# Designs tried in a protein design chat: VH-VL binders against a2bn08. Part 2

Target 1, 238 residues: a2bn08
Amino acid sequence: MAEARLQRLLRVYVLDTSALTDTRLRSLLGSGSLDEAVRRFAELIASVRIAYGVEVYMPPTVYEEARRFLLSNGVTVQSFEALAAWITIKPPTRHEIRIPASIVRDYVEEVRARLARGLRVAEEHVRRAFEAGGLYAAETASREARREKLGAIIRGLRERYREATRHGMLDSVEDLDAVLLALEVRGVLVSNDEGVRRFAEALGVISIDPPKFISVLQGLLRHSKTGGVAREEAHSTS

## First folded at step 1 (VH-VL)

Design c8 (framework fv_cilgavimab)
Fold by ESMFold2-Fast, scan of step 1:
Structure c8 (fold): chain C 238 residues (1-238), chain A 127 residues (1-127), chain B 112 residues (1-112)
Amino acid sequence: as target 1 above (238 residues)
Amino acid sequence: EVQLVESGGGLVKPGGSLRLSCAASGFTFSNAWMSWVRQAPGKGLEWVGRIKSKTDGGTTDYAAPVKGRFTISRDDSKNTLYLQMNSLKTEDTAVYYCTTEGYDYWSRDYYYGMDVWGQGTLVTVSS
Amino acid sequence: DIVMTQSPDSLAVSLGERATINCKSSQSVLYSSNNKNYLAWYQQKPGQPPKLLMYWASTRESGVPDRFSGSGSGAEFTLTISSLQAEDVAIYYCQQYYSTPTFGGGTKVEIK
């Protein structure tokens, strides 16, 4: 039944870090600053919790990461704590949660492939550094030019290594905790991270992005307001 | 090779419009936060605005002097950053640089500083 | 906006001598949770784009010589060049990234 699915989408949500750091929040909530957006987001969550019993969770690891990010982006402590006050901070019960062996096997296979790609990236940049060093062995090359070339190669290595090993991968404890908590509370994961969402889907966890999440919450409040007006009009005519 | 190349600068009259482009290569552009920084002749550096990566919301921020007149956008399929400048004033005359907002791989933090810069493109607003 | 103030506007130093540049922010750029100062330093030579020298107030960017060092915390920062070389003649800028980025006015370093 559609109603059963709708009730799940309306009742329990788990936020990962990207749900709280998605800067589209300021546009979606009609504010000019991230600090104001966070306050309006707090009011939105509070309103749906009071009116509909919507539960919003996040693990402590996500709380700490989101706090660090938001405070470093000009969000005040007061604004962040106002938001956190309406969210249930709870770690997943890791020892009770079970992951199918097929998912572990696929994860191990992907890690191995990514390690192989990372090694190739490292070998390529070692070769580049060696070749560049040979060119700069001439005494006419300045110390500064040599250091700048080495710096450029290292930056290239770091970026290509990140691309080879981390992009689209579930690579943090914070992300894992959010997925595990969503599985445990049978909730909807709110995430903007494609890799996190893909892992959640493999476990049977429904996921939505932060704009969709806000849209759902705002829709709940608009529906309540519209229903109230209709009810008053019905009483007026009788 | 990691590099940024700006283009589209030129002479424009006050009240006019101009679009700058920045072509990125040698890194995963779609994951980078990108900024525009300008420098008037003989003056200091002034941050113009930024656009975040799609995964971080793709949102834009602007310095007060350009807010409402300038728009930053990106095309990840073409590895290109744009700056649309409208209602240009003589005070907008400057060399415009595109730059990456650095990501510290080991700490996994943005806010590393601006680590890659283009060569700049000159915009002159005069009659 | 966080306002960045540099001093002096210009500095003349003999080759091999120490150059010191100061930078003050209108509010603290120290994030207490990670104990990092969101402060960077840039070098700009005539006709060239700026080059990142230093981030987190005191961490040298890859390829930057060890004669460059950064110090300070909170709202007061210093960039030191321990033994000025000819190639160090440039304008130096501090920049905060605790909020939307703002730059200092720059300090011109030249040889006397």
Scores: ipSAE 0.000, ipTM 0.463, lowest interface PAE 15.2, mean pLDDT 83

Design f1 (framework fv_emapalumab)
Fold by ESMFold2-Fast, scan of step 1:
Structure f1 (fold): chain C 238 residues (1-238), chain A 125 residues (1-125), chain B 111 residues (1-111)
Amino acid sequence: as target 1 above (238 residues)
Amino acid sequence: EVQLLESGGGLVQPGGSLRLSCAASGFTFSDYAMSWVRQAPGKGLEWVSAISGSGGYTYYADSVKGRFTISRDNSKNTLYLQMNSLRAEDTAVYYCAKDYEYSYKGRSYGYEDYWGQGTLVTVSS
Amino acid sequence: NFMLTQPHSVSESPGKTVTISCTRSSGSIASNYVQWYQQRPGSSPTTVIYEDDQRPSGVPDRFSGSIDSSSNSASLTISGLKTEDEADYYCQSYDYSNLVVFGGGTKLTVL
């Protein structure tokens, strides 16, 4: 049934790493720190899971990646595990999932194009370093000034190479697992990553960004609490 | 030796459709990203859309998303722009442009190293 | 989203030097490369500067580009002005998603 399928899609979500590392998370949840934001996010997911049967999934690869990022950015193990407790951690059945060859072909061509672009970026920065070295060999240019110029060129190379080869591309197994899991559980992918969302869309997977996801969940709770604590809290502050 | 030749422009009423074409020669077409850039009469340049060399990735300005579709036929060395639901503000000269380097997400690092002569699209009042 | 702001017009005498600015409204001007295009009346644009400060083959060394992070601006400088330099000049860069953004253009008059 189309109706039953739509109801399931509206209640089943799969998070990629960007859903938990989005820099807007603190402001979206009205918190002063990332640790507080993670705890509030845990409370939000717990509330909608209990009240409305909303299911939230994450592949183990995304779990590990998000954990590393959050713990290195001031989130406590306790806060992260409190969030993870309300998320179903499950790998996609990779060996059984089939994707159209046309998608794979397009992906391979884009990888080839990006590798060629990265090489051109590298070649241009090698040329700049060579020419800058010659200019800084001129009278009165210090060794320290030359070192600083070389460092700037190397930083530029690294940033431009990263943009050319990685940005907007499905470039990690974590991202692929999130898309495959969303396809398998027939859920909505939550991601702010353009490359991940494009790949999901090509497979027929619906995606939304983290702000929309949080807004939907908060909307459910506001509706449920029109006579309760949410309304009482708003009334007391106004 | 690089040549870009646009065609398909003309007068169309609001809500109408036009398909622009750009015939490319003098380079290996499939190796380069291509763009459409427009310029309203007496106004500045506005980027419209870009497509990767393979055709696997396309990008659009917010003003044309959902209305315009960029595509290419590498076997014919031809770039296309399908323009639907045209508005008076779409009136402009449309330029086909070849990227200096392989690109993605519009254009990160190259520049429009070769431009066609443009084709005029007029959406009547 | 950001915009690139250029002066609407600049004018200077032959043989003098002129500088055209291109200011980014949000985010760093240095976060992506800046290109400069020249468009003479009735003609298609041509590149005079790419990747901040590089000149294409055939562009005179009188044309130079620079980035000033303190003012969040890119600049096109044309020295030894000639009447043939009269044209509209456009700066161009990329947003975080690598989408193309053009400046509003500057009309250069050589008097």
Scores: ipSAE 0.000, ipTM 0.391, lowest interface PAE 15.4, mean pLDDT 80

Design f10 (framework fv_emapalumab)
Fold by ESMFold2-Fast, scan of step 1:
Formats: sequence, C-alpha cells, structure tokens
Structure f10 (fold): chain C 238 residues (1-238), chain A 126 residues (1-126), chain B 111 residues (1-111)
Amino acid sequence: as target 1 above (238 residues)
Amino acid sequence: EVQLLESGGGLVQPGGSLRLSCAASGFTFSDYAMSWVRQAPGKGLEWVSAISGSGGYTYYADSVKGRFTISRDNSKNTLYLQMNSLRAEDTAVYYCAREVTYYVSGSYTYRYFDYWGQGTLVTVSS
Amino acid sequence: NFMLTQPHSVSESPGKTVTISCTRSSGSIASNYVQWYQQRPGSSPTTVIYEDDQRPSGVPDRFSGSIDSSSNSASLTISGLKTEDEADYYCQSYDYSNLVVFGGGTKLTVL
C-alpha cells in the first residue's frame, strides 16, 4: 500500500457521509458497538491532529446526514459531538468554485446514458408483467398468487432501475458538497462511493476509502513510536 | 454473411510500428461501432480500443493511450489500428470485433460484441 | 475502476450442470449489463449471453445468465453439459471510466 507514504505529504481530508456510515467502521476500530467505534474514531482524529497537524473537514450537509444516521443507530449525542469537535464543519464556497465544462458535459452525457438504460429496464419488466399476466389468465391461479407475482416483478424493476440509474453516479447534494470542499481545501476525499470518487478524481481530487483512511491515520501514530515507514501498511491490501 | 478479416500482423522489434487492418463485409459498416480486442499467448481477453460508426468518437485502454490510434474508412469498409512505440507486452492476437451499442444523443447505454474476426498475431521481440 | 473475477477453471461430467461466477470488485454488478463469451481452442470468441440473461439466435437454452446483487456477481449456468461446451468463458461489463472490462476467464473441462 502506497497510501501511508502519500498521507505523510497530504495532511488535509474531507469526509463524505459514507465515511461515517460504512458498516466496517465497528470492525476497523476494533469495537463491539457503533457508539464505541465513534468514540475511538474521535480519539484517532484528535491524536493525529495534535501530533501531526492533520485537518479533517466535513460540509454541513454531510454533518447533518451523518448525525441523523448515527443517532438512529445507537450512537449517543455525546459520542457524536466528541467526534465533531475534532472536525472542521465548513460549507464549500460554491459561488467561487470553478469546474471545467468538459466535466459537466461528461456528467450530463452519463446521466442521459443511465436514463436510457433505466428506460430499457422498465420496458423489459413491462414485457415480463404482460407475459406473466397472460399466463396467469390461462391458468386457475388465485388472485393472491397473481398479486404476489406482480409484486415480485415490480420489486425486480425497482432494484434493477436503481442500480442502472443511481449506483456509481454522483446523485446527492451531500456528496457534491464533499467533493467541492475537497477541491477548495486541496484535500483528500474520504468516500466509499464510486460515483463520488470518480467525479472527484475527474476534478484532480485524490480519494481513498474509509478503511484505508483509518489505516493511514493509525500508521501515522505507529510511526511516531517506532520510526518505521514499512509498519504503516495494512496487511490485507494487495 | 457478416465477415471480419484482419491483416497486418507480424514480427516487429520493440519501439517499432505496425498497422493492422480489418476488412468488413455483409453489413452496413458505418452503422456499427468497432473495437480491437487482444489476447496475449495463453492469457485472457483485453479490450484495446473502440470507434463509433461515424468515426467521431474514439476510446482507448489506458495501457495504449498515446501509442495506438484507431481509425476507419467507411468508403472502404475497413477498420485500422496504428500501433506505435510497441513493447514486448503488446505481443498478442488482435481481434477485430463488431460492437452493439445503443446511443441516445451521443451517449451509449450498453456495449457487447456480436461478431469477431479470426485474429492477427503481433509479436514484439528482439 | 473495477475488476471482474472468475474462477480459473471448473470441471464437470457430461449431462450435468455447471455454474461459472463473475464477481465485481467495486460498485454494483447490476449497475451495467454483463455479457458472456465462449472461446474454443484455436477459435475466436462468440457471444453466448448478452444483457445479463439474453441468448443470441442459435445459442441453446441450456445456457442461461443471472445476476445476484447480494454476492455482487453474475453467473453463467450451462445445463446438460456436452463435450463441445469445453472452452474458455469470459464475462464482460463496462463503466464510465474504463468502458470495457473483461473477466480473467474460466477454463471449462468436460470429462
């Protein structure tokens, strides 16, 4: 893993919502509960800020979304505010930020491609529903069985439509704010969302996922004790 | 019916150049996007490059960007791949493939290959 | 970007059913259509499945494709195995940044 060396040069990070809602957070911080994981995360960020001047940012939109998620999943207000105390909550200066027209054009083109794919998914499921309806009319199937079959087709449509149109796409103002803030502060974006990361990297913003972010911060603290760069790399990375 | 015939392969030294051709017949060539896909000896398939039916859009794998140029001559029903600064790792059988793409206002919605040529071997060695 | 991972080899007896998996390393497997190609020794690839589960004209109904979002994988299933099914099989998808991605390929042996 090259990330430990990179983070010795880059001391500024911006978190999106996925950095705090990643289901691996409990495991990565070696805790039995999400509340304990949030407290350990706060301690980790505090330690690297004090020892190395590492700055961690979050836009207000991400703060609100993360707070809502964590509080609804067993994290106490005290634990969340302890974490937030070490994070700089700041909106991107949207009016001043410039984005190349080529990136906007590519984004519009991708949206159109995904909308067309979504339409084809919808058309295929309409065909399946029509054929299933014809088959059920020819049989002595109950009204309940017919409703269950229709429900299954609709659920399949919703799942395939969302994945065709939304997965891997920048589709929220929270995620956009995180990317824009990272661009503004010239920081590294921490995100588990491929659409967010792809958009950030098109703008020249380096991105890493939450497990790598935590590993790098833990590596920085280990380095201060032993002085060994090689000891900062995660064992599971290939 | 639909036929794709590659030519131009051969032995070339590292740093050299080679131009591959693919002659298409049995369909309206300008209506289809075309791709080059390669396969190193004993290895898997690797997509190299693609070109839209009009020739207005070209796409390249990162490993060949700046070295390879895809082009087409719709009046001759022929696809080309100009390969420059060749490396040993470019050694492969190069396939010409017809691409099924669905475009809406210049955007694609899917990409797959319905017809493939027989392939032409390119060997880059000293 | 993402990778598509397939088992290096699978084997099964004639008449039985075999399933070949194709797992996407990041992002949802269902985000983009998955295709499957068959390549017999000394031959060019041919399409056996396109758009996740569709068969081209001439491909027997013994070949079927499916997507499983819970395992983030696509599968090619071949029932009633015949000796002529012995070949290398490749899955393929695409994304915005690298356009076309092939799996590493699976060698099917029918013995």
Scores: ipSAE 0.000, ipTM 0.394, lowest interface PAE 17.8, mean pLDDT 82

Design f11 (framework fv_emapalumab)
Fold by ESMFold2-Fast, scan of step 1:
Structure f11 (fold): chain C 238 residues (1-238), chain A 126 residues (1-126), chain B 111 residues (1-111)
Amino acid sequence: as target 1 above (238 residues)
Amino acid sequence: EVQLLESGGGLVQPGGSLRLSCAASGFTFSDYAMSWVRQAPGKGLEWVSAISGSGGYTYYADSVKGRFTISRDNSKNTLYLQMNSLRAEDTAVYYCARETYSVYWGTYRYEAFDIWGQGTLVTVSS
Amino acid sequence: NFMLTQPHSVSESPGKTVTISCTRSSGSIASNYVQWYQQRPGSSPTTVIYEDDQRPSGVPDRFSGSIDSSSNSASLTISGLKTEDEADYYCQSYDYSNLVVFGGGTKLTVL
């Protein structure tokens, strides 16, 4: 019962976009380019699927996002489609999936807190602009210097506002679909996005980061060459 | 010229109560949010409580929530901290601190302190 | 809930440069502004840096602040060290539940 479910969880994975855009993938896969990394990733997924029945899923929304990103960053159509061939592209059955109201309530509270933080960031930068303007009016300053200072304050506002409202937050349909699909197929979510992982864990979905995912798959393939039986491996260390 | 002066500290038994005061001078008191920050002997700084310039909004650290009450009297330029159900771990120097900027954008509080009082020692011991 | 972690102590000779780190355990250091306070023995804290990298009036330009998102840390850098810089230094930020979070403090010894 519980054991069968646990074994299934170890063999079923769902990827979000960050699983394919993690810069650590190049070094983990021994690759000189992103295109080469995508090809090696495809080979790795194919190998574990054939040898161990490991299933890898991706929602269509994540597929489209990953495709746009990778093709814009030097990955060929051929390399991406080679990877996609070994991934099951499936949308979550949104109308059938149910989540506890308590999780929605907690999410709403976090949204409220982040909106309050964003407003605070905006008001702090309005104050900065007011003070900088007052200083420039009191002192001799060029029009160009004033424009540069205002531009810097606006850039700072944008960066801090995004950080306050979006970092560590579930904030896209692609992210939601990855979590919902993982819940539906009872799989492990592969993501390095803190907000996505926190939401998944609140729903009881186990998550791992892309380096851990690659390590697990490579470990499975190495294990097959030695027979992979725990009792026999324990004996070999004596 | 700008000054914050705390008073009301002293020795009190566990379960007892104390009220701290902070007298402000040299600025328009009602324009600024105020905080209490404490420091146990030989330890670091710990934020305790904050109050908006109008007194309409109050905030508390989890460790003191339900036991401490922050308040202010803008007509007397004075900040208060009523401490009830005191515990040994409440032993600390309590500082009054002013937020860096005037509160003129509603209910939100800034997180920077530009003026600090000299502190008042609270010892909770039998 | 998160912690701000500072080295317990640092020491350096007069005239040299010292850097004190402040690492956030959970969530991004850049999510909220970081302030730095100086506390000399027997004295109240005073602000040396606010809003990551701003200096209050009267604080010499030897004091500077910075944020490094890659290490999830804020840093206070003091150049041209003087004996009067000897003090405890605290970083401070905040989260969604707690308005204010202080680092554990760093004792700077100048000898």
Scores: ipSAE 0.000, ipTM 0.390, lowest interface PAE 17.7, mean pLDDT 81

Design f12 (framework fv_emapalumab)
Fold by ESMFold2-Fast, scan of step 1:
Structure f12 (fold): chain C 238 residues (1-238), chain A 121 residues (1-121), chain B 111 residues (1-111)
Amino acid sequence: as target 1 above (238 residues)
Amino acid sequence: EVQLLESGGGLVQPGGSLRLSCAASGFTFSDYAMSWVRQAPGKGLEWVSAISGSGGYTYYADSVKGRFTISRDNSKNTLYLQMNSLRAEDTAVYYCARGDYEYWSDAFDIWGQGTLVTVSS
Amino acid sequence: NFMLTQPHSVSESPGKTVTISCTRSSGSIASNYVQWYQQRPGSSPTTVIYEDDQRPSGVPDRFSGSIDSSSNSASLTISGLKTEDEADYYCQSYDYSNLVVFGGGTKLTVL
C-alpha cells in the first residue's frame, strides 16, 4: 500500500535546464552523441507516459534555455522536437502561488551573505592586480605581458566571484519557474543544481537528480519487459 | 563577557543518538553564524556543520551529511547538534564556535570549552 | 577537494623566530582567506591570525601571517618565542565546494 502511494506521488515530474544539460546523460542513455542521447531520452519519456501515465512538465523559460543549449551543442531541431512532444510546457501561475515569508527572508539573508563574500573576493583580486602591476615596479615586462597577467587576474576574479555569489544559489528565473511549477502540479523536481533543490525542498517539493530520474524510468520499463518475456515463454511452451 | 558553553556529551553505543547544546551569552546571538568543530583524541580539528544567524541556511561536512542536524533557538540563545547513527569515528571533543559573519562562517573568533562524545560499546 | 598540509612539528629556542607553513594541494592559496588558531593542551582553540595577516585584539605583534603564491602556501611567523607559545597551531581556509578545511596541525615545542 505504501509502495502504491509512492508510485502515485512519483508520476509527475518537472525538469529544470540541468536535467537536459547534465554531462552524464550521454553515458546514462548509452549514446555516442548528445543528439542520440536526446532521441533516446524522448523514447524513454514516451514509453513511460504511454505505459504508466508518467507526466513530465517544463516551464517555457526552461524550454527556451534548454533549446538554445542543445541546438548550440549539436542537437538537431527534429531531435529536440521529438523530446518536447512528450513534455507538457506550462508556465507556473506565479500570481496565485504563495510561499511562506520565512523562505523569502532566508533567501534574502543568503543573498546578502553571498554578496559580502563576493565583495571580499573582489577586494582580494584588486589587491593582486595592484601588486602585480607594481606601484614602484622595476619590471621590464612588455605591455602585452602585463595585459595578459591582468586578464588572468580578471578571469580568476570572475570565476571566484561566481563561485561565491551564484554557485549553490537559486539565481535564475528559469530555476525559479521550475520550482514553482513543481509546487503547483505537486510533482517531483528533476535537477542537479543544489541551490535549486534546496529551495524546492524548503517548499516541501521532493527533488531528484537527472541520473536517478533516468534510472527510475528505465527501472519501470525493465520490469514491464521482464513480465512480457515470462508470459511469452509460458505461452510458447504450450 | 562573550561566552559559549557546550553540554550534552557522553558515552553512547554505535548506532545511537546524542544531542549537543551550546549556550551563548554576552552578545546578540541571532547576529552571528555558528559552527560545530570536532577533534578526535590526539587528532586535529575537523569542521562539522554551520548555521546562519536566522537558522535558515545550514551546511554540513560530507562525513556527517544525512546523520547530523544543526539547529538553533534564538529565543533561548542556544545552538544544537542532533547526532544520529553514531560511529566510532565520531568520537571527539565537540566545540561550538562563533562565526565572523551573520550569514555564513569561514572564520571563527570565539570558541566554547568543548564537550566530549565517546562512541563505544 | 583540497587539503592543507602543515609540518607535523617544529621546535625552536626562546627568543628565536619560527615559521609554520600551510600548503594548499589544489587551487590557489590566495583564492580564499587563511586563518590561524592556537591550541594549548587541554584548552580550546583561539584565533591568532584571521584574513591572511590580520591580528585580533589582544594577540601580541610577535605573531604575523603571510601568503606566498609561488609555493602555494600560507605562513604563520612567531618572533621572540616565549614558553607560553608552546601549543598546536592550525591553519584553516575555505572553498565554496569544500566549505571549511583545517590543516593537520603543527606542534610547536619551545626549548
Scores: ipSAE 0.000, ipTM 0.418, lowest interface PAE 15.2, mean pLDDT 82

Design f2 (framework fv_emapalumab)
Fold by ESMFold2-Fast, scan of step 1:
Structure f2 (fold): chain C 238 residues (1-238), chain A 125 residues (1-125), chain B 111 residues (1-111)
Amino acid sequence: as target 1 above (238 residues)
Amino acid sequence: EVQLLESGGGLVQPGGSLRLSCAASGFTFSDYAMSWVRQAPGKGLEWVSAISGSGGYTYYADSVKGRFTISRDNSKNTLYLQMNSLRAEDTAVYYCARDYYDSSGRYYPEYFDYWGQGTLVTVSS
Amino acid sequence: NFMLTQPHSVSESPGKTVTISCTRSSGSIASNYVQWYQQRPGSSPTTVIYEDDQRPSGVPDRFSGSIDSSSNSASLTISGLKTEDEADYYCQSYDYSNLVVFGGGTKLTVL
């Protein structure tokens, strides 16, 4: 029973969106196009499911987000659906899932701190815009130059605000659903997002990044193939 | 002075291909995401495709997925739209547009602050 | 997954005020910014309002934008109408699922 539980934990995976949007996917699967990479990924998942009983899940929210990204980046509907056919698409049972209040409290405090940082970033850029405007007030610079300077300051605000408020934090329903589903199925979360992985780890959910996930699956097939070749070679040379 | 100049439009047969170009000047091209927006004769505006400043992220309208490819050459300050398997419904003036915002990470098209003059693509027999 | 609905046409006399509505079919109009573009016959679109209510440099203050959550609509208001305001007006919004969505456009006639 303990062995079966351990095997289930090691052979059950849940994908978040970053597992399918990683730009390294093409390189990791040895393909020249993202469409070919997705097809090879489908074959890889199918092979480990058939040979080793490896189960791969994703919530519907992740399915829809990943579908939009991949179809927008040259992946055909047929290739994506070939991948999805080997993945169990299932929402987490949110009303039955329990998480410690301490984790919720820590999350609320992090949100509060991030909002305060975001406000400071906004205030700083308002000051920069005011100062820059003062230098252009006498129409010594063209309207176009003033417009471009203001645009650059606002763009800088948006970049720094997003970095302050979103980087390293669980901030999407898709990512939350992936963590909750991983907790429910007692699986390993596959994510490239530090904030998502930190949240999962706090809940006792093991997480790995997409390159490691692909390497693990390829390793299962390569070790089986290498063992098979070695045994055949041993029989041949005997 | 920001300028966007489209070229490459013309008459093409159904099932044919055409490549549009947009030459950008007056700003740091690699700092801005770019889009293609089309307008059929006497009809409204329809967003077609978008590309991030780095070219790492591309997006397409459902009506053109699998047929159109957006790309850019930041060394030449040029945006491209490769159009394959053209249909009568693709007949439109195609505008090059600059997106106001591009994040340092993931990009999504939001707002177009500058537009080119447009280039007419006619798909007919 | 949403659509933006505008009236096909509006008309008003010079010097009067006109309001063009843009109604979102699904999700809150306030959840994403709304832009407004002006297109005169034979010309490219140009921005008159961005981020709900902001005016680009060179756009007169008689152009204003607003959001009404109760009707799930954005509005473009043009006061002190001039003949040069005669154009097609398009609202535009976005979300990270639907990407860019344009309204159908409103033809403004100044009589």
Scores: ipSAE 0.000, ipTM 0.429, lowest interface PAE 15.4, mean pLDDT 82

Design f3 (framework fv_emapalumab)
Fold by ESMFold2-Fast, scan of step 1:
Structure f3 (fold): chain C 238 residues (1-238), chain A 127 residues (1-127), chain B 111 residues (1-111)
Amino acid sequence: as target 1 above (238 residues)
Amino acid sequence: EVQLLESGGGLVQPGGSLRLSCAASGFTFSDYAMSWVRQAPGKGLEWVSAISGSGGYTYYADSVKGRFTISRDNSKNTLYLQMNSLRAEDTAVYYCAKDSEYYDFRSGYYDYGMDVWGQGTLVTVSS
Amino acid sequence: NFMLTQPHSVSESPGKTVTISCTRSSGSIASNYVQWYQQRPGSSPTTVIYEDDQRPSGVPDRFSGSIDSSSNSASLTISGLKTEDEADYYCQSYDYSNLVVFGGGTKLTVL
């Protein structure tokens, strides 16, 4: 990769939903609330765009998903729109984007393998429920105890079925749009979702997690502030 | 036996504050999302707020957003609802409800709904 | 945001079958699971149907749920009506931006 192209690539980022729903966002930005964290995030993105020309993108599907999540979790409309104002909302040009057939083939094979795993998980939990039913006969266990035992088995099935079929896999339109947009703008994908990142990397898209992204932005701002102090000290010696 | 026991209801002036508690027993509290659902006298059910099993995700109805705060203490098996800036329209029986799995952004799966409900606690907001 | 619309009341004789509808105002009814709750006066609600058509342990097989995409509705059907089925029934679904949406409720009277 040429140095000029590398510098351009490192200045362009694409956010998926996980970049804005990460439970660590509040602590990473040193704030007392999610609303305050979103405000500080907006200030970080604005500052690095003005000082360094850093561009941040997200597709409309991610915008809508992130908006719904953040507004449902105590973030005000004003705070979210302040953040969104510094992000370029753009859909990927799907009809012009091409991916290698080998990636599609590998994805199809992985789906097939995961469906088979999911069936095995289902069979195991049917067996567990059958066996538990014998131990929790009506005469020896309360109605609520039996209902809770069955409920626990069903919840275990759902969780393990999800892990078997969807964990570490690209499984939503929002995720796909983020990867495709990153490919199109030649940007770095910001995601903490293993499946999204794996798919992006297979396409040659560089990915980083939200803590690393925030660290990079904060580092750029610290460098700018430190430069001012260094200049002041140089002036005092002359 | 799975039980949910609400407390903290009572009479409060408009603009006042009240904190509701829900003591849970008979299940692994941290494995389940919890909700607050209210019902005004003679009216239907209205969802108020929800919190994930870990406490990492909280959700609010538009009518209470910015005024109510849901929280949980998994070490004490207790769910809370802090209600501030109370209005006459907040008068209702408040139910604590156990849920299983809420929407997971990775999986897209939805909850089973509320499978266990408490007996409710009455909150009256009146001058 | 969407609304779930139920009839205010339904009535039917003992031994007959009744169906209560729950219509979604926007988006597909099939997009999210639908649950049904039964509430008797002075009591907390109890679940009679979850995940569109599943019955919790202890709920009689007279209770069934279904989804009709053509009318954008979920339905609760109670066959072999008994006087003990007299209650208010609420449908509930999931909204991505407002997690829990309840229908307005239907009062079932068994005549």
Scores: ipSAE 0.000, ipTM 0.392, lowest interface PAE 18.1, mean pLDDT 80

